# Designs tried in a protein design chat: VH-VL binders against Chromatin structure-remodeling complex subunit rsc1 (rsc1). Part 18

Target 1, 111 residues: Chromatin structure-remodeling complex subunit rsc1 (rsc1), of Schizosaccharomyces pombe (o74964r206to316)
Amino acid sequence: KPLSSLEARAKVIMRQVRRYRDGSGRQLFAPFERLPDPRMFPEYYQAIEQPMALEVIQKKLSKHRYETIEQFVDDFNLMFDNAKSFNDPSSQVYRDADFLKNYLADVLRLE
Short names: E, the ipSAE of ESMFold2; O, the ipSAE of OpenDDE; V2, 0.75 times the mean of E and O plus 0.25 times the DockQ between their complexes.

## First folded at step 8 (VH-VL; framework fv_lumrotatug)

Design X2 (from W3 with heavy chain Y53H; at its last look DockQ between E and O 0.97; V2 from the best seeds 0.85)
Fold by OpenDDE, look of step 8:
Parts: structure tokens; sequence; C-alpha cells
Structure X2 (fold): chain C 111 residues (1-111), chain A 118 residues (1-118), chain B 107 residues (1-107)
């Protein structure tokens, strides 16, 4: 079954953001692959109203829950915003979330 | 509380492969970023590499060609392999936890001395 | 890689004295700087992250400051249990790198 136009576009965007490496070769996207384990990070779920991660986005995409590409992008932004909200600004993950959010915007602009 | 413990042979011959295991208890390795570091006797610390919760890895470029980090979630263990060792690889080896890509290590193993000698 | 340089290599002091340790990066690390304490036969212990944030259970006498390339760890009043080697580490970029350490020893 061929992918819908939306799914195809979403996957291209997802791949580009996910595969980004900085000048040192570091994988910036790694923290955003999965939701934190609630057993290990109960405070995350107390602080974050709408948990989001790539695994969730992929599931939503596969289940055709996105009607527009904007909805898909909104979840990506939510994912990064959650990380910036939860983590210390001095943390690597905060910085990476901020960078990737801007990178996503650039990716979209260049489409 | 999270605990890390390094284990493996304390003596390795030159040109052989150093193999160590980090056993993590009190938490899930799939939730953390586990790093390997080493410290030659009387010297500073060197970062070896990291394995992410997803299983992806990044290594110090100075060691990349010789280093492999992997994990077994079912055993809550992270493995370090360093091939073609020389005397320069003699060090106390540590595994350490970065909770969620913070950039610093809040829990460390006790470290295990590995001596490279004929 | 970013080279971290600590100074002085050794500092001999008496309890009660103020301690100032320096850590300099070869390029800006943008406050992505962490300090550790290490005692003989032990693993390093986290002291300060993000250049100035004390870790949990770290006494208030420990403080970190700095920006750009220059950072400082200060112990306001040295206690007997504070004699150790102190390391700075940058996490601005891979590979993570450490200073060579400053040994704070009893005078």
Amino acid sequence: as target 1 above (111 residues)
Amino acid sequence: QVQLQESGPGLVKPSETLSLTCTVSGGSIDSYYIHWLRQPPGKGLEWIGVIYHSGSTDYNPSLKSRVTISKDTSKSQVSLKLSSVTAADTAVYYCARDRYSQGWFDYWGQGTLVTVSS
Amino acid sequence: EIVMTQSPPTLSLSPGERVTLSCRASQSVSSYLVWYQQKPGQAPRLLISGASTRATSIPARFSGSGSGTDYTLTISSLQPEDFAVYYCQQYNSYPYTFGQGTKVEIK
C-alpha cells in the first residue's frame, strides 16, 4: 500500500530531523526517540501535560491520526517544547531540543 | 537508588581485546545514557563513549576504531570492548550514568582496574 | 576536541581557608561545564553542573561560576573532607573532555 502524500512528506521531514548530527557527529535527536519511563521519571509526567516522543508521532502517523502536516509538525514542536520545559536550560537535552526545533523550522522553510 | 558496577578481567595482554561489563541496578538501562570513561593511574579522566537508551552509540574519535559499546536490556548490562590494547590502555575503567542526556554524570561505578601487560 | 586546562595543578591549604580553582577551555563551552570531586580509590562525585548549579546533597560552601572559556570552583571554607582532586568537564560538544585536575591537599 503506497503511503499517502501526507505520510510520505512527514516521513521525509522526520528522517531529516532525526538524522541530524552536529559538527562533532553527535546524534542530537536521541533523547526524543522514546517517552521517559514513568517508573524512572515520575516527575516528568507530573510536569508535562502532553508527553510526546518520536515513537508516539510514528504511531499516530501509522494510524492516520494526522489530517494535516501542520498537526504533525505541532507534535514535533510539542516534543521539543516539553524537553525545554522539563529540563534545566544548562542541560545538553535542553540545548538540543532548542536547536532541533529551529532546525525543523528550517527544514520546513526549504521545502 | 541506581547503582553501577564494572566487572571483567583485570589483566589483558597486548593486542588482545579488553572486555568489560557494567551492571546497572535500581533502574532501567533503557531509560538512561550509559557512558564509559577511563582514568590511567595518577592521571585525569578520558571519555570513551556512550550508549543511548535507544541503543545508538557515540564514541570518542580517538578510540572510535577500537571501541564497541553495546547493551543487553534483559540483563541490565552495558558492555565495553576495546580492541588491540597496549600499555597505554591501562586504566581504571568507569561506567557512569547520564540520566537523560544532561551532559554530566550523577552516578558512577566504583571502577575496575585493567592492566595491559605481557 | 576542546582542551580543558585546570590550575593550579596542586594547592596546599589548611582547613578553613578559601579555595579557588580555575578551569579554562580552549574555546567557549557556553557554561556547559561540570565539576567533580574525586578522592583516592573512589569514583568522581558530581559537584556542580551547568557551571553554577550545585548537585543534590552538595554543601553550600561549594560554588561554581564563569562563562565562555573561564570557570571557577570555589570552596568558601575548606573542610577536612574536601581534600581531594577536582576535575572540570565540558559537555558543550563531543568528545566530552576533562581538565587534568587540581589536587587540593593539606598543608
Scores: ipSAE 0.842, ipTM 0.935, lowest interface PAE 0.6, mean pLDDT 96
Fold by ESMFold2, look of step 8:
Structure X2 (fold): chain C 111 residues (1-111), chain A 118 residues (1-118), chain B 107 residues (1-107)
Amino acid sequence: as target 1 above (111 residues)
Amino acid sequence: QVQLQESGPGLVKPSETLSLTCTVSGGSIDSYYIHWLRQPPGKGLEWIGVIYHSGSTDYNPSLKSRVTISKDTSKSQVSLKLSSVTAADTAVYYCARDRYSQGWFDYWGQGTLVTVSS
Amino acid sequence: EIVMTQSPPTLSLSPGERVTLSCRASQSVSSYLVWYQQKPGQAPRLLISGASTRATSIPARFSGSGSGTDYTLTISSLQPEDFAVYYCQQYNSYPYTFGQGTKVEIK
């Protein structure tokens, strides 16, 4: 299964951010894997203009919807920014989104 | 409204496997984080672990070698298995919901007492 | 692991009195702290999250404060339905850990 240069870079970045565990062994990325269910979280879709999650990013990547790596990174940052917009700053998911956004920046620097 | 209910045998013999089920009604287990906790009689609470909506898990290190949490979406159920039990595992067992990875539990089951005794 | 220590273990008080409960963490939990109320034979009830945010339907007489390692739950005027055991929980890191509880009982 051959990958474009962009797809290869994106998959490496995605894998590193997705698999992160903190010093206590806790998975940080779990809440970002899927969009909230609209039936259970209608308020999310009232508040968030551009929903984003890993499942959406993966579909866009597989369908070659990204022209640049920057567009891919923008969707990752959108995903984290949405979590920070929707959730209370004292929540675990807010803190994890903030951390993972910084971690993504570190992963990109090593590219 | 969301309701959680624990079920399973109330008596388990030492060295056997404790097996409990949390049934979630009024909601979807694919949208929430379901945690298991326990409370020995007259004592405080201990966190056992979590199953994420994706199906992956994290466990309390003190129990990790003996615990498995799994889910069956078609039955809206989350299961707890704790192997090699001793009297120290006697407790009221709770399942609880973290709605969106908040770090706290806004809905709890009623709890079920499991006694480990010969 | 973060050890949570509550004090005092027991308070004997009359209705109308002010209650102050302490929860201390072995290291900073950065306000990632929850208070629960538990009555006999019942599951815990969420009172306060993020150290100071009251949960839905929790009366204004309950308030939380603190930062770092030191946290306080206050009940400004104790009501008969408030006699219970109170637990703090940290969610700064796994495993989530709870204090051993403070029992608030009738004098």
Scores: ipSAE 0.782, ipTM 0.910, lowest interface PAE 0.8, mean pLDDT 92
ESMFold2 (binder alone), look of step 8: mean pLDDT 91; pTM 0.934

Design X3 (from W2 with heavy chain Y53H; at its last look DockQ between E and O 0.90; V2 from the best seeds 0.85)
Fold by ESMFold2, look of step 8:
Structure X3 (fold): chain C 111 residues (1-111), chain A 118 residues (1-118), chain B 107 residues (1-107)
Amino acid sequence: as target 1 above (111 residues)
Amino acid sequence: QVQLQESGPGLVKPSETLSLTCTVSGGSISSYYIHWLRQPPGKGLEWIGVIYHSGSTDYNPSLKSRVTISKDTSKSQVSLKLSSVTAADTAVYYCARDRWSQGWFDYWGQGTLVTVSS
Amino acid sequence: EIVMTQSPPTLSLSPGERVTLSCRASQSVSSYLVWYQQKPGQAPRLLISGASTRATSIPARFSGSGSGTDYTLTISSLQPEDFAVYYCQQYNSYPYTFGQGTKVEIK
């Protein structure tokens, strides 16, 4: 089946943000692909009210749970904000979440 | 809690392929980013590369043409292969854990010495 | 790549002395800086991350400071178990790079 306009736009945005590599060639998006295992990271689920990861966003998109592109973008930003809430500001993942949130905003302006 | 252990041949001939295995216990390798590093005797450390939970990798550009890191999640194992070795590849090889892309290594294997010699 | 330079290469000191170790980066690493301790025949041990945050179970006598290109590890009162080689690592960019180490040995 053809994708809705929302789904087509969401998939383009996801692809651009997922594939980002910095100037050193490092993949930034890897830690955001899947939710952490609750057995290995119980403290994450104690600290984070609304866990979010790309796998959740993709599931919601495939089940048509987004009415607007803004709702989709809100989940992306929640994912990055959760990482900034959970991790120390001096960590690589905090820095990467901060960067990718700004990168998402740039992708949206150019689209 | 978590333990990492390197294993493989301690002696490799020049031009052959160095092959090592890191066995991870006390956690899921899907939640950890396993890196390989090496340290020539009496020298500093060199980062070799990383494998992510997806199986994708990033490598040190200095070694990228010769290195392959792979994993077998059913065995909790991460493998390193370095082709076309020379004496310059003689080192203690380590696998190390980055818990969730923090940028530093909080657990290291014991290390295994690999000597490249005729 | 970012070159990490440690100084001095070797320090010969007695227990109880204050130790200051230097790590300089070839370009700013924005406090994305780690210190490790390594004893002969052992793997490195994490001491400090984010330039100044002590890892779990690291004694308070260890502290880290610095910014930009210049970083310092301080041991306020050297203990017998602190004689080791100390390495800095940057995680600002790939490849991750390490200094060549500073050996702290008994005088």
Scores: ipSAE 0.785, ipTM 0.908, lowest interface PAE 0.7, mean pLDDT 91
Fold by OpenDDE, look of step 8:
Structure X3 (fold): chain C 111 residues (1-111), chain A 118 residues (1-118), chain B 107 residues (1-107)
Amino acid sequence: as target 1 above (111 residues)
Amino acid sequence: QVQLQESGPGLVKPSETLSLTCTVSGGSISSYYIHWLRQPPGKGLEWIGVIYHSGSTDYNPSLKSRVTISKDTSKSQVSLKLSSVTAADTAVYYCARDRWSQGWFDYWGQGTLVTVSS
Amino acid sequence: EIVMTQSPPTLSLSPGERVTLSCRASQSVSSYLVWYQQKPGQAPRLLISGASTRATSIPARFSGSGSGTDYTLTISSLQPEDFAVYYCQQYNSYPYTFGQGTKVEIK
């Protein structure tokens, strides 16, 4: 079954953001692949109203829960915003979330 | 509370492969980033590499060609392999936890000395 | 890689004295700097992250400051249990790199 136009576009965007590596070759997207384990990060779920990660986005995409590409992008932004909200601004993950959010915007702009 | 413990042979011959295991308890390696570091006797610390919760890895470029880090989630273990060892690889080897890609290590193993000698 | 240089290599002091340790990066690390304490036969212990944030259970006498390439760890009043080697580490970029350490020893 061929992918819908939305799914195809979403996957291209997802791939580009996910595969980004900085000048040192570091994979910035790694922290955003999965949701934190509630057992290990109970405070995350107390602080974050709408947990979001790539695994969630992929599931929503596969279940055709996105009606527009904007909804898809909104979840990506939510994912990065959650990371910036929860984590110390002096942390690597905070910086990476901020960078990738801007990178996503650039990716979309260049489409 | 999270605990890390390194284990493996304390003696390795030159040109052989150093193999160590980090056993993590009180937590889940699927939720953390586990790093390997080493410290030659009387010297400073060197970062070897990291394995992410997803299983992806990043290595120090100085060691990349010789290093492999992997994990077994069912055993809560992270493995380090360093091939073609020389005397320069003699060090105390540590595994350490980065909670969620913060950039610093809040829990460390006690370290295990590995001596490379004929 | 970013080279971290600590100074002085060794510092001999008496309990009660103020301690100032320096850590310099070969390029800016943008406050992505962490300090560890290591005692003989032990693993390093996290002291300060993000250049100035004390880790949990770290006494208030420990403080970190700095920006750009220059950072400082300060112990306001040296206690007997503070004699150790102190390391700085940058996490601005891979590979993570450490200073060579400053040994704080009893005078």
Scores: ipSAE 0.874, ipTM 0.945, lowest interface PAE 0.5, mean pLDDT 96
ESMFold2 (binder alone), look of step 8: mean pLDDT 91; pTM 0.933

Design X4 (from X1 with heavy chain Y53H; at its last fold request DockQ between E and O 0.89; V2 from the best seeds 0.88)
Fold by ESMFold2, fold request of step 12:
Structure X4 (fold): chain C 111 residues (1-111), chain A 118 residues (1-118), chain B 107 residues (1-107)
Amino acid sequence: as target 1 above (111 residues)
Amino acid sequence: QVQLQESGPGLVKPSETLSLTCTVSGGSIDSYYIHWLRQPPGKGLEWIGVIYHSGSTDYNPSLKSRVTISKDTSKSQVSLKLSSVTAADTAVYYCARDRWSQGWFDYWGQGTLVTVSS
Amino acid sequence: EIVMTQSPPTLSLSPGERVTLSCRASQSVSSYLVWYQQKPGQAPRLLISGASTRATSIPARFSGSGSGTDYTLTISSLQPEDFAVYYCQQYNSYPYTFGQGTKVEIK
């Protein structure tokens, strides 16, 4: 029914972070859109205690599972921290997770 | 075991469209990023572009106006189309896997030679 | 775009010798660098990622080093199966770019 101010803020934040492209035109957010397939990436689910991806965050938002914006931001940061925990620091996805975490903080500050 | 295989016509006439298919077996095209690359005979490799698991794409700016990469999940296939070809587009074409946006390719197809000739 | 330059273009050596291959970038790639091996009629094979991390099943005789713009692939004791062309690739930015290759051949 009526979207809360929280949910309206969350949708704006999501769109801004999701659409980011770097100076070379590369999409950064693509690897965070959905969880890795457990059949293809079983080691991910052995190493990561609380899997998180945008698809999970979107579902939680649509089901009104966030009571504060801080809870929403915590799931975003968990998603990026999981990528940094699982992947080698020299990987593109590690670098992108690190960058997007800082970018999220900037988006929040400017609202 | 993941395997990639390129297929398509080996001969294309100038000004026509080059069309290739990458078939993925032993894995899922919805779990990986599939890239296309090419290597002209006796020369180095050139990155063409990528299709992400969502279906969105990024392309090499040098080819962007002529290239389309798409996928068909039901067939486990990724397609490359390159329009308005010339002799400069003669190359071995590869599809390759980037496992979860690492920045490098851990699996490559065997490649298919496409010759552009009248 | 970032230009990758490899040297020498060709290197003629005997089995058992140490091989050192150079890859230079036109600007820093911050160790976002990959090495591949390619044999005639075959696709490239991943050797080294992140400038220095060996891929799975790659023998310990292969090692990578370097930073900034200058990178090196070393084969400590050249084996008969190592005669091939070697390519570097940067993944610092799009477009991904490759060096022109160094051919390692039997003397």
Scores: ipSAE 0.822, ipTM 0.916, lowest interface PAE 0.6, mean pLDDT 92
Fold by OpenDDE, fold request of step 12:
Structure X4 (fold): chain C 111 residues (1-111), chain A 118 residues (1-118), chain B 107 residues (1-107)
Amino acid sequence: as target 1 above (111 residues)
Amino acid sequence: QVQLQESGPGLVKPSETLSLTCTVSGGSIDSYYIHWLRQPPGKGLEWIGVIYHSGSTDYNPSLKSRVTISKDTSKSQVSLKLSSVTAADTAVYYCARDRWSQGWFDYWGQGTLVTVSS
Amino acid sequence: EIVMTQSPPTLSLSPGERVTLSCRASQSVSSYLVWYQQKPGQAPRLLISGASTRATSIPARFSGSGSGTDYTLTISSLQPEDFAVYYCQQYNSYPYTFGQGTKVEIK
């Protein structure tokens, strides 16, 4: 079954953001691959109203839950915003989330 | 609370492979970033590398060619292998936890001394 | 890699004195700087992250400051249990790197 135009576009965007590596070769996206384990991060789920991660986005995409590319992008931004909301601004993950959010915006502008 | 404990041979011959295990309790290694560090006697700390929750790894470029970090989730263990050791690899080896890519280590093992000697 | 340089190598002081430890990076680490305390035979203990954020259960007498390439760990009033080696670490980029430490010893 061929992918819809939206799905194809979303996957290209996702791939580009996910595969970004900094000058040291570090994959910035690693923390955002999956939701944190609620057993290990109970405070995350107390603080974050709508948890989001790549695995969730991928599932929503495969289930055709996105009607527009904007909805897809909104979830990506939510994912990064959640990380920035939960983590200390001086943390690496906060920095990476902020960077990737901006990177996503750049990716979209360059389409 | 999370606890880490290093284990392995305290003596390794030159040119052989140093093998250590970090056993993590009180948490899931699949939720954390587990790092290996070392400290030569009387000296500072050196970062060796990290294994992500996904299983991917990053290594210090100075050691990359000789280092392998892996994990066994079923045993809650992270392994360090350092090949072709020399006296310069004599150190206390630590595993440490970074909770969620914070950049700092909040929990450490007590460290295990590995001496490279013939 | 980013080289971290701590000074002085050793500091001999008496309890009650103010302690000032320096950590300098070869390039800016943008406040992605952490301080550890290490006592003989023990693993390092997290003191301060993000240059100035005190870790849980760390006494208020410990404080961190600085930006760019220059950072300082301050102990307002040195306690007997504070005699140890202190390390700074940058997490601005891989590989993470540490200073060589400052030993705070009893005078």
Scores: ipSAE 0.920, ipTM 0.960, lowest interface PAE 0.5, mean pLDDT 97
ESMFold2, look of step 8: ipSAE 0.811; ipTM 0.915
ESMFold2 (binder alone), look of step 8: mean pLDDT 91; pTM 0.937
OpenDDE, look of step 8: ipSAE 0.885; ipTM 0.949
ESMFold2, fold request of step 12: ipSAE 0.819, 0.816; ipTM 0.915, 0.914
ESMFold2 (binder alone), fold request of step 12: mean pLDDT 91, 91, 90; pTM 0.934, 0.932, 0.932
OpenDDE, fold request of step 12: ipSAE 0.919, 0.919; ipTM 0.960, 0.960

Design X5 (from X4 with heavy chain S28T; at its last look DockQ between E and O 0.92; V2 from the best seeds 0.86)
Fold by OpenDDE, look of step 8:
Structure X5 (fold): chain C 111 residues (1-111), chain A 118 residues (1-118), chain B 107 residues (1-107)
Amino acid sequence: as target 1 above (111 residues)
Amino acid sequence: QVQLQESGPGLVKPSETLSLTCTVSGGTIDSYYIHWLRQPPGKGLEWIGVIYHSGSTDYNPSLKSRVTISKDTSKSQVSLKLSSVTAADTAVYYCARDRWSQGWFDYWGQGTLVTVSS
Amino acid sequence: EIVMTQSPPTLSLSPGERVTLSCRASQSVSSYLVWYQQKPGQAPRLLISGASTRATSIPARFSGSGSGTDYTLTISSLQPEDFAVYYCQQYNSYPYTFGQGTKVEIK
């Protein structure tokens, strides 16, 4: 089944953000691929009201739960905001979340 | 509580491949970033590389051509292979955990000495 | 790669003394700096992350400070169990790199 225009656009954006590597070649997006395991990160689910990760976004996309590209982007921003909310500002993941959030905005502006 | 334990041959001949295994217990390996590091006798620490929860890897450029890190989730094990070893690869090898890409290592294995010698 | 340089290489002190260890980066690491303690025959132990955040169960006598390229680990009053080698590590960029260590030994 052919992808809708929204799905196609979302996948392009997703791919671009996921594939970003910094000057050292590091994959910044890795921490955001999956939700933390509740057994290992119970405090995450206590602190974060609406958990979000790429796997969740992909499922929503495949189930046609996004009506607009803005809704899709909102979930990406939520994902990064959750990481910034949960993690220490001195952590790599916090920095990466902040960067990728801005990068996403740039990707969208350049569309 | 999370525990890491390195295992493998303590002696490797020059030009051969060093193979080590890190067994992770007290947690799921897919939730963490597992790093390999080494420390030559009497010297400092060198970062070798990392395997992400997704299975992707990044390596130290100085070792990239010789290093392979992989994992077996079913066994909760991470493997390190270092090919074409020389005496310079003699070191205590550690696996260590980064909980969620924080940038520091909160749990370490005890380390295993690997000596490269004829 | 970012080169981390620690000083002094060795520090001989007596219990009760104040300890100041230096760690300098070849370029700014933006406080993405961690300190470890290592005793003979043991793996490193996490002390300080983010330049100044003590890890869980680390005594208050340990503190970290600094910014940019210059960082310091301080032990306010050296205890017998503190004699060890201390390493700094940057996580600003790959590859992660460590200082060569400072050995704190008994005078």
Scores: ipSAE 0.882, ipTM 0.948, lowest interface PAE 0.5, mean pLDDT 96
Fold by ESMFold2, look of step 8:
Structure X5 (fold): chain C 111 residues (1-111), chain A 118 residues (1-118), chain B 107 residues (1-107)
Amino acid sequence: as target 1 above (111 residues)
Amino acid sequence: QVQLQESGPGLVKPSETLSLTCTVSGGTIDSYYIHWLRQPPGKGLEWIGVIYHSGSTDYNPSLKSRVTISKDTSKSQVSLKLSSVTAADTAVYYCARDRWSQGWFDYWGQGTLVTVSS
Amino acid sequence: EIVMTQSPPTLSLSPGERVTLSCRASQSVSSYLVWYQQKPGQAPRLLISGASTRATSIPARFSGSGSGTDYTLTISSLQPEDFAVYYCQQYNSYPYTFGQGTKVEIK
């Protein structure tokens, strides 16, 4: 299906952030692909007011719900900020969210 | 009440493929990251690898050429295959849960001993 | 790969004694460090994550400390059920690696 220029740009950014591997070869993005199951993670939904994950972002993109690239970026940052809010600072997922947020900013700046 | 259970043959001949299954109950394997580890008798633990809910994997480089981890979400199962086994692959094999990419394992299966011998 | 070295290999102690177990990493693991307890015929049991955070239902007599390359597990007053092998694990980078263990046994 044909893409708007916004959607084409968003997909390029999304692919670059999703494919990141650290120096040890570890995939960082895996925990952000889908929302936690509410039945298995009820405490997440008690703590996080605006759940966000890549699957939600992809759905919004396909339904043309973003008017600007900045709105798309805001949802990405919300996703990472939620992970940092919910998880202990000593967890791998907290560290990865923090790193990927900075990486996204670098991708946007150099683009 | 998440539970993990390893199953598979306890004896494997040299040069053959070791094949184990981890069955997860009390949750979905798409909500957790299932890792495989092993412990040779009387020795320490070695991390084998992980499968993500997308089906992609990361493996210990020491085993990467011989290992495949896969899943069947409909059966709530994660499988381990290790090819070309030798006596050095004799160990207790564990599956373990990392709840949401924390970096540590809060639930372990009971372990299953696999012996490689002629 | 990050090599984890535990010391001592074995401690022989009586109930009520205090024990400290050492875990040293070949490079900084930035407090991405866990401790497990393992009894014969059982899977490892999570004790401490993030170098110092007790897991759910772990008694207060267990504590973890350290930073960089040097970490310790302390059991302030050994109970009969604490005689086991203790392992550290780093989660700073792949592959995850474990120390070789410290056996705490009854004297």
Scores: ipSAE 0.807, ipTM 0.913, lowest interface PAE 0.7, mean pLDDT 92
ESMFold2 (binder alone), look of step 8: mean pLDDT 91; pTM 0.934

